# VH-VL binders against o65421: the designs that were tried, part 1

All scores and structures are predictions.

Target 1, 209 residues: o65421
Amino acid sequence: MEVKLWNDKREREMYENFAELYAIIKATEKLEKAYIRDLISPSEYETECQKLIVHFKTLSASLKDMVPNIERFAETYKMDCSAAVYRLVTSGVPATVEHRAAASASTSSSASVVAECVQNFITSMDSLKLNMVAVDQVYPLLSDLSASLNKLSILPPDFEGKIKMKEWLLRLSKMGASDELTEQQARQLHFDLESSYNSFMAALPNAGN
Below, numbering starts at 1 at the first letter of every chain, in headers, positions and changes, except where a header shows other numbers; antibody chains are not in Kabat numbers.
F, E and O are the ipSAE of ESMFold2-Fast, ESMFold2 and OpenDDE, as the mean of both directions, binder to target and target to binder. V2 is 0.75 times the mean of E and O plus 0.25 times the DockQ between their complexes.
Where letters were taken out, [cut] stands.

## First folded at step 1 (VH-VL; framework fv_belrestotug)

Design B12
Fold by ESMFold2-Fast, scan of step 1:
Structure B12 (fold): chain C 209 residues (1-209), chain A 118 residues (1-118), chain B 108 residues (1-108)
Amino acid sequence: as target 1 above (209 residues)
Amino acid sequence: QVQLVQSGAEVKKPGASVKVSCKASGYTFTSYWMHWVRQAPGQGLEWMGVINPSGGSTSYAQKFQGRVTLTRDTSTSTVYMELSSLRSEDTAVYYCARELRYYGMDVWGQGTTVTVSS
Amino acid sequence: EIVLTQSPGTLSLSPGERATLSCRASQSVSSSYLAWYQQKPGQAPRLLIYGASSRATGIPDRFSGSGSGTDFTLTISRLEPEDFAVYYCQQYGSSPYTFGGGTKVEIK
């Protein structure tokens, strides 16, 4: 009876999470098609798409053990959502952000670097939300973020995200690999990441409508 | 130190427009989204829309689309909410509130009472 | 749009008692984007909980949040006189942002 109850609860949670992932992918596909068909403004599209991307990153990180491959998930459930998969998995940023990166006289490589920066911000923030706060868990993520920010030529050396990440890397370098961030340190780092991410998005050329 | 200060109460006739200001201080204005939420007398909270002060991009609740306009002035760290074609049902307290994504709306303005009456 | 339904509409309790407030969503909401606010008459709302379970700065330990998916709970472990107020849940995971109808916690 206990075994059956436990299995039913776990199975229900799995189906709920899968349903949420399915809904996000479907919503993103509809949003992409609405934007391409000029049924929604660029500003409305960007706001909604960014929220879907953030929600997707949070959910996909929590489901990575069950759903390591999103393209396979879409195929399994017979979703016809190639635009959504591109946006959520390949790009990581709204089409409007990709277009601004391209318009800055930057190549598709620069657009790729912008996507890399966004991905590293989201991954770092998600790590903290999942309580992965050991120095050897956090340091590589901040190192990757710092490196990706330095690849993007439009960001000045005094950009807040570059300064903040270097400060945190220095602080963490004084701790042992297995040491954990305190709750206060984790909250401060998350705040610094959110603030830096907002500033990063704002710094992209032709920032909005 | 962080605060949002809104403009004073307004009394308007039906069909008029109202423009409410919200001045931010004590933080980096462009790093936080700014929301507008209203509350009719004795009623709950109703989300109207949001502006990203950095780029000026906006998103509105469908109910207010076409009547509400959110703008900002980065030089004065001020956001504005303009609501046109006022009806008696628009009588409410209007709030601005800042958001930093995951952290929710942590700082709110004191509210601006808008009364629409003949 | 995501509709949030709060229950009960009114909760009548005495100081020192435990308050449990429910918020149910019409569709799944990431726990990362569910907040609770307190509002007293004539005042702006005050953020209590963000991300379903994280206390905002300056919020006493007696306030706690829990839940995931479509079912969220705010708990006040031991009511103080200043806790008698209206409480709103809010989702900020998708546009439009939506609030629940509120639960009024009043003195019995």
Scores: ipSAE 0.000, ipTM 0.426, lowest interface PAE 16.3, mean pLDDT 83

Design B2
Fold by ESMFold2-Fast, scan of step 1:
Structure B2 (fold): chain C 209 residues (1-209), chain A 123 residues (1-123), chain B 108 residues (1-108)
Amino acid sequence: as target 1 above (209 residues)
Amino acid sequence: QVQLVQSGAEVKKPGASVKVSCKASGYTFTDYYMHWVRQAPGQGLEWMGVINPSGGSTSYAQKFQGRVTLTRDTSTSTVYMELSSLRSEDTAVYYCARGGIYDFWSGYSMDVWGQGTTVTVSS
Amino acid sequence: EIVLTQSPGTLSLSPGERATLSCRASQSVSSSYLAWYQQKPGQAPRLLIYGASSRATGIPDRFSGSGSGTDFTLTISRLEPEDFAVYYCQQYGSSPYTFGGGTKVEIK
């Protein structure tokens, strides 16, 4: 009986997560098409698209062992959502943000770095949510995040997120590889990541109309 | 207890069609994808396509696109593979194999296989 | 499509020896979605390894998988008489889900 109840709950959670992923991809495709068709304003598009990207990255990270390849998921469910896949997987930022970042940097490579930063923030936060809190699990994620933030020319060297990530890497370097963050440390790191992510998004160029 | 049982051997003339069945038992039929893989005499394994028994969606290898059709009957827990416009090169053992979405931990790896159906195309 | 090349084509060994089988992909296999199968004459294939390194249920500890990207290996640490068979690798990172040409492990 206990085993049956546990299996039913896990099945339900998996179904709900897969259905949510499917819905996010479909919603993103619809939003991309609406923006291209001038049915929504750039401001409305950016707000809604950013919410979908955040939801996608969080859910994708939690499902990474089951669905590490989103193109495969879309193919599996016969989704005709190429615009959504590009936005969620390749770009990682709304078209409006991508265009502003590209204009400010005078190159398309800046957009990929922005996408890399967003992905690293979300992956790091989700690691903590999934209780993957061993130093050898967390350190590489923060290292990748720190490295990606340093690649982005639009961010100042004293950007708060760069400083906070460096501080955490120093703290973790004093611990053994198999040591785990305490609940208090994990909560603080999550707070610092979320705060830094919000500051990062706010710091992206606003040079476009 | 988990089993895939395929229909018996078939002998067909060039240009004909063949329809092979694969009956699943011992698990929830709609929880796993069903793949079809063939093997010509003395040759390796060749993936043909996959069907999601829940909903009936399919994906085929380009080589078989237009000639292969995968279908299912959820009431009998059976998947069908129909291959049309048969040539002598289609002489092979055809396997159904379970794998995929519900056990996504293993991905599209195929953990349970049917016994195979020999299809001979000759005049 | 991703083409998988297995080497050697035939491996002649004695019981008790280590077998090392190679599978190379023409492109990087995403998420190490690579499986290994064993096939004996007149039988359907049997899943040995999935996700490049995870043993399928009921598979003995002597079977191990390793590798990532384009280079994958199946190792049988100590061959038993029942291990003489043909082995196939398969990638399932992208459609079509292709198989290698196989490696036959035979008794010397």
Scores: ipSAE 0.000, ipTM 0.411, lowest interface PAE 20.2, mean pLDDT 81

Design B4
Fold by ESMFold2-Fast, scan of step 1:
Structure B4 (fold): chain C 209 residues (1-209), chain A 120 residues (1-120), chain B 108 residues (1-108)
Amino acid sequence: as target 1 above (209 residues)
Amino acid sequence: QVQLVQSGAEVKKPGASVKVSCKASGYTFTSYYMHWVRQAPGQGLEWMGVINPSGGSTSYAQKFQGRVTLTRDTSTSTVYMELSSLRSEDTAVYYCAREGYYDSSGLDVWGQGTTVTVSS
Amino acid sequence: EIVLTQSPGTLSLSPGERATLSCRASQSVSSSYLAWYQQKPGQAPRLLIYGASSRATGIPDRFSGSGSGTDFTLTISRLEPEDFAVYYCQQYGSSPWTFGGGTKVEIK
């Protein structure tokens, strides 16, 4: 065992901070899963999530020199916490706040946002056609698609595509980055993407632009 | 091998409470949500509620709110369903069922069922 | 709550025939949140289909699901003796989760 690690105050503080970061990421992942499955109210989710985000921001700022990339930290410790990483790093606000902000935005129905959504649907479907089914290939595409759909205020908050993409992000978050979707999973994801794309196009005024 | 094993049959008087257990094995207990579903004799399936074994968070069907309590014990990989203020119409087979983790959002593994009879 | 209505209540068929079971929702249900279960007397239900059309692990390809909105269908293309059972649809897109009343598929 390395006795130096236990007697060095700076190293002990580092390990305590790493353990705390690990705990925050794990707690956020569990909270995201509970919210997606309707196991907590939106108000309870928002309150608890906001606390975790604030704590994370404070801790990550203090650790920025040692942990500049949170995604790499999660991968190093094999956390499989993709929903938490999205919430803490990419979004920075609870899902309830993100969706409410998107729904309330007066200019979120622009042609460029519609084009972004279409591009993300097509890119995701093409990835599956090319058999690019590894989690680290699929997850970023679905994450981008989910984010772009949330920018479009004319889509209802319970729009089928938004819910399906969040479910898939949660499922993929339980896999390793190099794991591949099974044939059954790829088939279901393709079906969900195609169904969601058709619903998206039908929901748009004037079928786009 | 994934398995859910429930406690044995119960006979209760009206007004009593019953607590049914469901012991999980063959998988990571805290990674899957657990649901409770009942079935009255000759009737269909009725959803009662769900528990997240990791944090202990629960959600109940409104008609059971205030009478049902779902709990878990992580050290024994067991979930519990307690139903209070029993009535004759609570006579049913009670099932625990696991929600699919990865490739299914449906209830993919079921316990064998526990018969609860409420009679004087 | 979303009410699911299954029809017919009883379907009398012979082995080798096609079975078509309907499930109608009182309001629109995303196809991502519809499942079908099989239950035999004295047994717990068994998951057949999730997400309206995806077969669960180990389920034979003679079982297929389809539908969207308020209308969903379970089809058994060619009945085997072991397929005579009660079938339930379920939605899990809106709390509380609800099941249909069931369709009994019985041998003629």
Scores: ipSAE 0.000, ipTM 0.426, lowest interface PAE 16.5, mean pLDDT 81

Design B6
Fold by ESMFold2-Fast, scan of step 1:
Structure B6 (fold): chain C 209 residues (1-209), chain A 119 residues (1-119), chain B 108 residues (1-108)
Amino acid sequence: as target 1 above (209 residues)
Amino acid sequence: QVQLVQSGAEVKKPGASVKVSCKASGYTFTSYYMHWVRQAPGQGLEWMGVINPSDGSTSYAQKFQGRVTLTRDTSTSTVYMELSSLRSEDTAVYYCARDLGSYYGMDVWGQGTTVTVSS
Amino acid sequence: EIVLTQSPGTLSLSPGERATLSCRASQSVSSSYLAWYQQKPGQAPRLLIYGASSRATGIPDRFSGSGSGTDFTLTISRLEPEDFAVYYCQQYGSSPWTFGGGTKVEIK
């Protein structure tokens, strides 16, 4: 009986998470199509799309063992959501952010890496704003950001953002996974991210000319 | 609702310059690239260059480098394409086209401006 | 620059038939940034497909795109009278942006 109830609870939680993932993908596809059809402003699109991306990242991380491939999930449930899959999996940033990042880069390879860096900055800042401040929520985002910044040859090794992110990763590594950043720590991290992001944008080709 | 409206046809003599305008409406002008593409009579499409309306930065195809200049006026949501030292081979329809973003390609095009270069 | 070669130059087909248009790139196209455009006489090009396989807004489902790397295909599953036009592929994965030479789909 008890074992059956325990298994039923796990199965119910799995289905709820699958339904939520399905809903996020469908909502993102509708948002992408609304934006393409000019039914929503670029600023409103960016705000809503970023919320969906943050929720997607949190949910997909928690479902990593069960759903390691989002494209396969979409295929399994016969979802015709190619724009959403591109946005959530391939790009990771709203179309408006991707365009701004590309405008500052001269090659497709540079544009891709720049977009990755911008995505990781914005996602990290938004996670803090949405009060997703547990170490196991924040650490992966800062780790992704640090890794992406190291891919850009234009950024020197002593670039402010690289140093700051490494310092935060070290600090967070000394905390427990379930520990949360204090309000003061979250504000400081947000300031460091915003300052680093502004310096990053200023360092890109054609910035300020 | 999104529209790109171009200036009217031009007839120029060899050696002259032409400046074509493209007025945008129905979207945030500074948030998207604007491309210029031309098409000679009976021929295919040829990319000339792109401008970022937010900062005025440009990139040109090598073939047009030194002869083409792209500019914008944010107060009127208008981009301009100026082509100098005109030759008979420059006779073509010139199009402006909006870039939705890196993934989406050029989704909205102007109606085209015919430029005829003849002596 | 990436050179796009479209084949055939002309397809002569009847309404109701399937059209298959090829676009081959001289180098691999990054991230499948490959678009297809339709152009009718006296009109500006119309975006049909972006990202190699995604249909643009308002484009009928009889149009489909496929391919990756250097080999791309546009398929029109059952030609309608309004589909007889010139079709261009375009890569936007690397500068300069380049177009194929076009394929004319004409009534047999």
Scores: ipSAE 0.000, ipTM 0.435, lowest interface PAE 18.0, mean pLDDT 82

Design B7 (at its last look DockQ between E and O 0.02; V2 from the best seeds 0.00; counts 0 for: pae E 15.1 > 2, placed apart)
Fold by OpenDDE, look of step 2:
Structure B7 (fold): chain C 209 residues (1-209), chain A 124 residues (1-124), chain B 108 residues (1-108)
Amino acid sequence: as target 1 above (209 residues)
Amino acid sequence: QVQLVQSGAEVKKPGASVKVSCKASGYTFTSYYMHWVRQAPGQGLEWMGVINPSGGSTSYAQKFQGRVTLTRDTSTSTVYMELSSLRSEDTAVYYCARVKGLYYGSGSYGMDVWGQGTTVTVSS
Amino acid sequence: EIVLTQSPGTLSLSPGERATLSCRASQSVSSSYLAWYQQKPGQAPRLLIYGASSRATGIPDRFSGSGSGTDFTLTISRLEPEDFAVYYCQQYGRSPLTFGGGTKVEIK
């Protein structure tokens, strides 16, 4: 990226922010290329790619006013990062996840649904991390997660994650809206969410199948 | 070097609002929660609230509910704490502190990095 | 809320002595969500222990944490001059996050 002179702290920060975005895109491009070339394992790729995606989403959202279009940003700075742009903007999930999802359904639709599931898992777990444990806080999140999981046809009806979420929703439905989960309940829910997320990822077909 | 740098001391009148900033550097800003904790003179630590890495979720202590607002600007790696309807009892040093995020392998709620603190004095 | 009671309020000891600080919770707290902090005058707190017994990065091995349920302990095996400070326990097992009242370790 071209380094420009700045007049004040704000300008400097702006350019630093752009540099961060630039760096994420470049890093993603390199990661994509490394994966394609089998220079890294699928598991390593997936882990690192997910981190970059999360970072990108957060940063791009904050820069929405200054950078409303990532493709244009990439063009402006003559970034030859088509793989990164696809991954970060179009796909939104690691290639490994996308490939697994595509095994049972249309690539675009499956990837979108998988991304939605991932986001809902993250949101639900984050909520618990923030000790948002009231029923009226937790129920909508789990409901959304359950709905998202049900959209993904690759997951069987008896998928463990689906069952767990339904059980929790049932339990929560018997509580008052202002009631709060106990420490034990919150931790159990968090555990169930993590377990469900892991099983979710594992339940997706292998890219080679 | 990992650090949190907070804005300077504030002097406010009762009923006013104060907005304290916490600028992060030296680490992946979007990988950490940011907590706010205050400490009145000669008193202990008091938790105020937390904002998640994306800035999309917050949780506040009941005592401050309706008066405190946490916001996050990823572009500037800055978190803000705004406290309204200030009272003399709000006179304290206010700290921001980070906690590693969910998918980054912390497994802990420990606040491992703190800002230097911002003194807010509320006096008529 | 979970109330954390620290004892004693003040602990007067000499360099080289062993310090034992107690943190009692009003209800059970998972060890994973119990932390200890050190604060020196005019400074921000510093994380010592997380998960009840894990030392934070850069913390000397003379600091150790133990306990479960409602009773937690911070031990300083041999006090150094720089260890005289206020120590706080903290839980995040249930909202709201709460701190203990602190124990001041002062030089005798």
Scores: ipSAE 0.012, ipTM 0.545, lowest interface PAE 8.7, mean pLDDT 87
Fold by ESMFold2, look of step 2:
Structure B7 (fold): chain C 209 residues (1-209), chain A 124 residues (1-124), chain B 108 residues (1-108)
Amino acid sequence: as target 1 above (209 residues)
Amino acid sequence: QVQLVQSGAEVKKPGASVKVSCKASGYTFTSYYMHWVRQAPGQGLEWMGVINPSGGSTSYAQKFQGRVTLTRDTSTSTVYMELSSLRSEDTAVYYCARVKGLYYGSGSYGMDVWGQGTTVTVSS
Amino acid sequence: EIVLTQSPGTLSLSPGERATLSCRASQSVSSSYLAWYQQKPGQAPRLLIYGASSRATGIPDRFSGSGSGTDFTLTISRLEPEDFAVYYCQQYGRSPLTFGGGTKVEIK
């Protein structure tokens, strides 16, 4: 009889926890669908979603021995809650947080390419000031600069710097590797690099909006 | 009601350009990426490119790079797809479709609303 | 770019039967970023599944998706008359976005 009482109490607590788990999954599914349909603001969604995720993590941890696989729990109870399962089990964060993290990574990647362009401009101008004017010294610098400018999707294909650097690369390609730029050519290249750099810096706010 | 309404059918000669519009309504236009997908007669779906309407940034499939241009007008909630140097193989139905969040990877939810399609015929 | 190969090209079945459609990727699709679309003649595609297994809003529960890595499956547990259409898989884990060649499900 005492065994029967323990079994009843343990079984009751188990089913009460299962019901709570079921409710969290269902609530999360409804919240996810409301967000996708634009029925709630991103801010309201994020607040409520985080509350559900915290509650889910606490409850699922306490139930790990009885429910080690949430996907199988959902299958067993015929829950059509795939958005909730993704959110709670796979992602672990609200969709708005995922979107900001992905956007931040994309912005960081763009900033890296901008920094590469700046470094290539400066290196090219500094090398000319140091009288490095042989074709085999200059061509790689301009090639690197041109390549980095082409990586920036913000810049249009007709950006002044791209045009000028392509023209110089063509001119250099017709010269011998050990040929040197004349003093006049070196001054003109330096002027073109400075002009292109100034245009590049001015274009960043407009291209990046 | 969320809706994407595209401009009407076009008949063009080889070498011409076509500009198809896609007007959005019933949702916040700048919160969704807009994709363009085409389908030649009897063929499958081919992704052409995407525009972020809030800033106007674009990404194109390599096959169309240099021929396709996506633009938008936020005041009318409209995206435009222009395809230049038309060839007979460009004969297709052209669709616009929206995507919540980023257009690929983390935080993307697939193309959940599509326009009705615009038939572009390029006579050979 | 990731090439998606769908099989079979055509699946001839009767109403009430189970349909199983396959989509194989040329390389792993990160985090199962794979979608399934249905297209009926003269209509735009309709999103069925995203994230390999998440059902889109308003899609009946007879549609289910599964798979990961390079192998993905769309299952229609009991075909209804309105389910006879062409089905496309699509990966969105990496740019450029790519679609499979389609599987036509037709009345036997």
Scores: ipSAE 0.000, ipTM 0.471, lowest interface PAE 15.1, mean pLDDT 83
Fold by ESMFold2-Fast, scan of step 1:
Structure B7 (fold): chain C 209 residues (1-209), chain A 124 residues (1-124), chain B 108 residues (1-108)
Amino acid sequence: as target 1 above (209 residues)
Amino acid sequence: QVQLVQSGAEVKKPGASVKVSCKASGYTFTSYYMHWVRQAPGQGLEWMGVINPSGGSTSYAQKFQGRVTLTRDTSTSTVYMELSSLRSEDTAVYYCARVKGLYYGSGSYGMDVWGQGTTVTVSS
Amino acid sequence: EIVLTQSPGTLSLSPGERATLSCRASQSVSSSYLAWYQQKPGQAPRLLIYGASSRATGIPDRFSGSGSGTDFTLTISRLEPEDFAVYYCQQYGRSPLTFGGGTKVEIK
């Protein structure tokens, strides 16, 4: 009698937890669909989604030995809740948090490096326009430019500007520090910088199609 | 006497390419940069690009990057402008013009000698 | 790109009068990287002024340029019959090089 009563209680508890898991998955799917359809504000979505994620993590831990695979659970009960499964199992955070984190990481780093490249192009070209053409004046500027271009992952390794700057650095390294570029060398370097700058700007996403 | 003499008028179909020449005489060809400027009928002047005939290096306006190619032949003192994937909007008079020194910034003297212009008509 | 705006679009004057042509840049054109060209129908442009105020070789002293920053002016002190033409300003301080839309000086 007692063994049967203990087994009945364990069995009831398991089924109640299964019903709760089903409900959480269904609720999360509906919330994800509502957010995609703009039927709920981002702040309301984030608050409700976070509650569902926390509840899911608690239930999932309790059911780990009985339900080791949530995707199979959803298949077994024919739930068709792929958005919820992604959110609860794969992501673990609301879509708003996921999208905000991705945007912040990508935009801030790339924008800073792009600004650095632009500044180094401008500074190098302005040096030549002002007749600051000694090797010890020009070399550090081209070195900084080359280094900044190499930080920018959207530019291929064989980007012409990267190759031209390395060629100039090699050429200048064979001259004395106080030697000056000839007028012809200064003109050629200026054209190479301008050509590279225009190609660089054309390679940026907002430079146009 | 310093002169820039351009090739004759061209009529092209959309999608074709055109190559215009500009022959320099009366000065040291490699001592001056060569600019290309176009002018559509009834419109103003539009800069396309520049070439340094000494080294062959080029710089183009972004609008024309990928469609325009500037080259030179030092043995004939001639600069060439090739424009590909022609559209009706490319119908214009195309000019070459020389400048001494840097083409922008200090040491530039403006475009002091111009070719007579080459009319390019793009029509279907 | 630096946009140059010329005004007026058309200037109607008589020979002997003074012409004043304006060119405004959308951003500062640093330190005299501005030129003026004259164009007559069917002809290539002719350089008049470079570096905002320097007259090109062979250009009469009735042509003068002035200005700095974003505001530039071409002045023709006494119009001659051969001066009736279209005038363009051009900046060469930053790539791409750009031209103004032009001012037509025509006989009144």
Scores: ipSAE 0.007, ipTM 0.438, lowest interface PAE 11.7, mean pLDDT 82
ESMFold2 (binder alone), look of step 2: mean pLDDT 93; pTM 0.949

Design B8
Fold by ESMFold2-Fast, scan of step 1:
Structure B8 (fold): chain C 209 residues (1-209), chain A 122 residues (1-122), chain B 108 residues (1-108)
Amino acid sequence: as target 1 above (209 residues)
Amino acid sequence: QVQLVQSGAEVKKPGASVKVSCKASGYTFTSYYMHWVRQAPGQGLEWMGVINPSGGSTSYAQKFQGRVTLTRDTSTSTVYMELSSLRSEDTAVYYCARDEWELLPYYGMDVWGQGTTVTVSS
Amino acid sequence: EIVLTQSPGTLSLSPGERATLSCRASQSVSSSYLAWYQQKPGQAPRLLIYGASSRATGIPDRFSGSGSGTDFTLTISRLEPEDFAVYYCQQYGSSPYTFGGGTKVEIK
C-alpha cells in the first residue's frame, strides 16, 4: 500500500557487505574442498585462504552489530558451507598452518585434534563418493575417525558420532574383508557421517565475538 | 547445460518387459546417484530404486525387488531401468532424477528427466 | 519402511495467503534427510527444500522448511499464482526412500 523509499546509506552499505560476506563464505568453502581433495597446492591454498581469512575478519568486525553470529548468517541464507564456517570462525588460520602446528604440538591439543577429526570425516565421506565401498577400504577410515574423535576431550563419551562410528565398525567386522557395502548401507553410512560431522562442528567452541 | 533426457513412450502387453533409458549431460556422471521414481495416473510419487553410476551398486524398494534392474553405461553417461513381468498396475510415468553426493551436504533430487510414459494394456 | 503422512490432503487458498503444509513420519527422520518437492500438472517434480530447511538453488525465499524428528513443515509465506501445485515431502535417510501422499494447494 504505502511506498517506503529507502535512502539510508547505512542500509545500502549493509546489503553490499552482506553480499560480500556471502561471497567470502562460498569462496572459502570451495577452497577448503579443493585443498582437502588435493586439487590445489598447499602453498597456493595457504596464500588464498589467508587472504579470505583477513578479508572475513575485517568484514565481520564491521558487521558485528548486524551479524553477531556467522553460523546464523549461513543458516539464514541456506549456505551449505560447514568447512568455510569452521575455517573462518572456529580455526581462524589456514589448514596448512593448523597441520604445521599439529606436527609441533601434543596430540591432545584441541586445534590439532579438531583438524584430525575434520580430515578423517572428509576422507571417509570421499571414500564413499569415489565408490571405495569394500570393507577393507572403509574399515580403516572409520577406525581412524573413531580414534580421532576419542582423542577430543571436549566431546562427551556418548557423543552421537562416537556411538555411530562404533556401531558401523562392529557391523563391518562381521563382514568379509572383500565384501562391499550395499548401496543402502553406503548411503546410510554417508548420511551418518554427514550428520555426525554437522553435530561435531556444532559442538566446537565458537571462536571470535 | 545440465540435462537428463529419457527415452520415448512405450506401450507393452502384460507379462512383457520394458527398458527405459536416461542420458545425462552437462555434469560429472559418476558424482551423482541416479534414482528412479514412478507416478501412476492421478497418484503420488513412488520411489523404485537408486544406482551409483561409479560402481554400479544398486538399492531397490522391496515392492520391485526381483522385477526391477538398474544398470548404467559410463561411456555414454546413461542409466537404464528395466521392469519385467509388467502388469496393468505398472502403467505410469517413470522419472530418472539425480542426487548429488560428491559435495557436502546432500542436495536431494535436484534435476529430473522429462518422464517416460509406460502404458501396459491388452 | 518409513511412512510419511501429509496433511491436509487439499488446501484451498487465495493468492497472498500463507500456506502451511505438514509432513509426519512414522519414525524419527534426521532433518538432514528430508526434502520437499513441487509438481505441476504434466511436469516432473521440482526440488524446493533439502535437509528439512535448506532452499534449493533458484527457489524463492517465500518457501521455507522446518521441523525435526517426526514432524516437518513446509511454509509458503505469500502464495503467488504459480505456487498452486501438488507438494510432496520425501525422506532419504533410510531405504526404501519414501514420499508422502502429497498436498494439493488449489485456488479457492
Scores: ipSAE 0.000, ipTM 0.423, lowest interface PAE 18.0, mean pLDDT 81

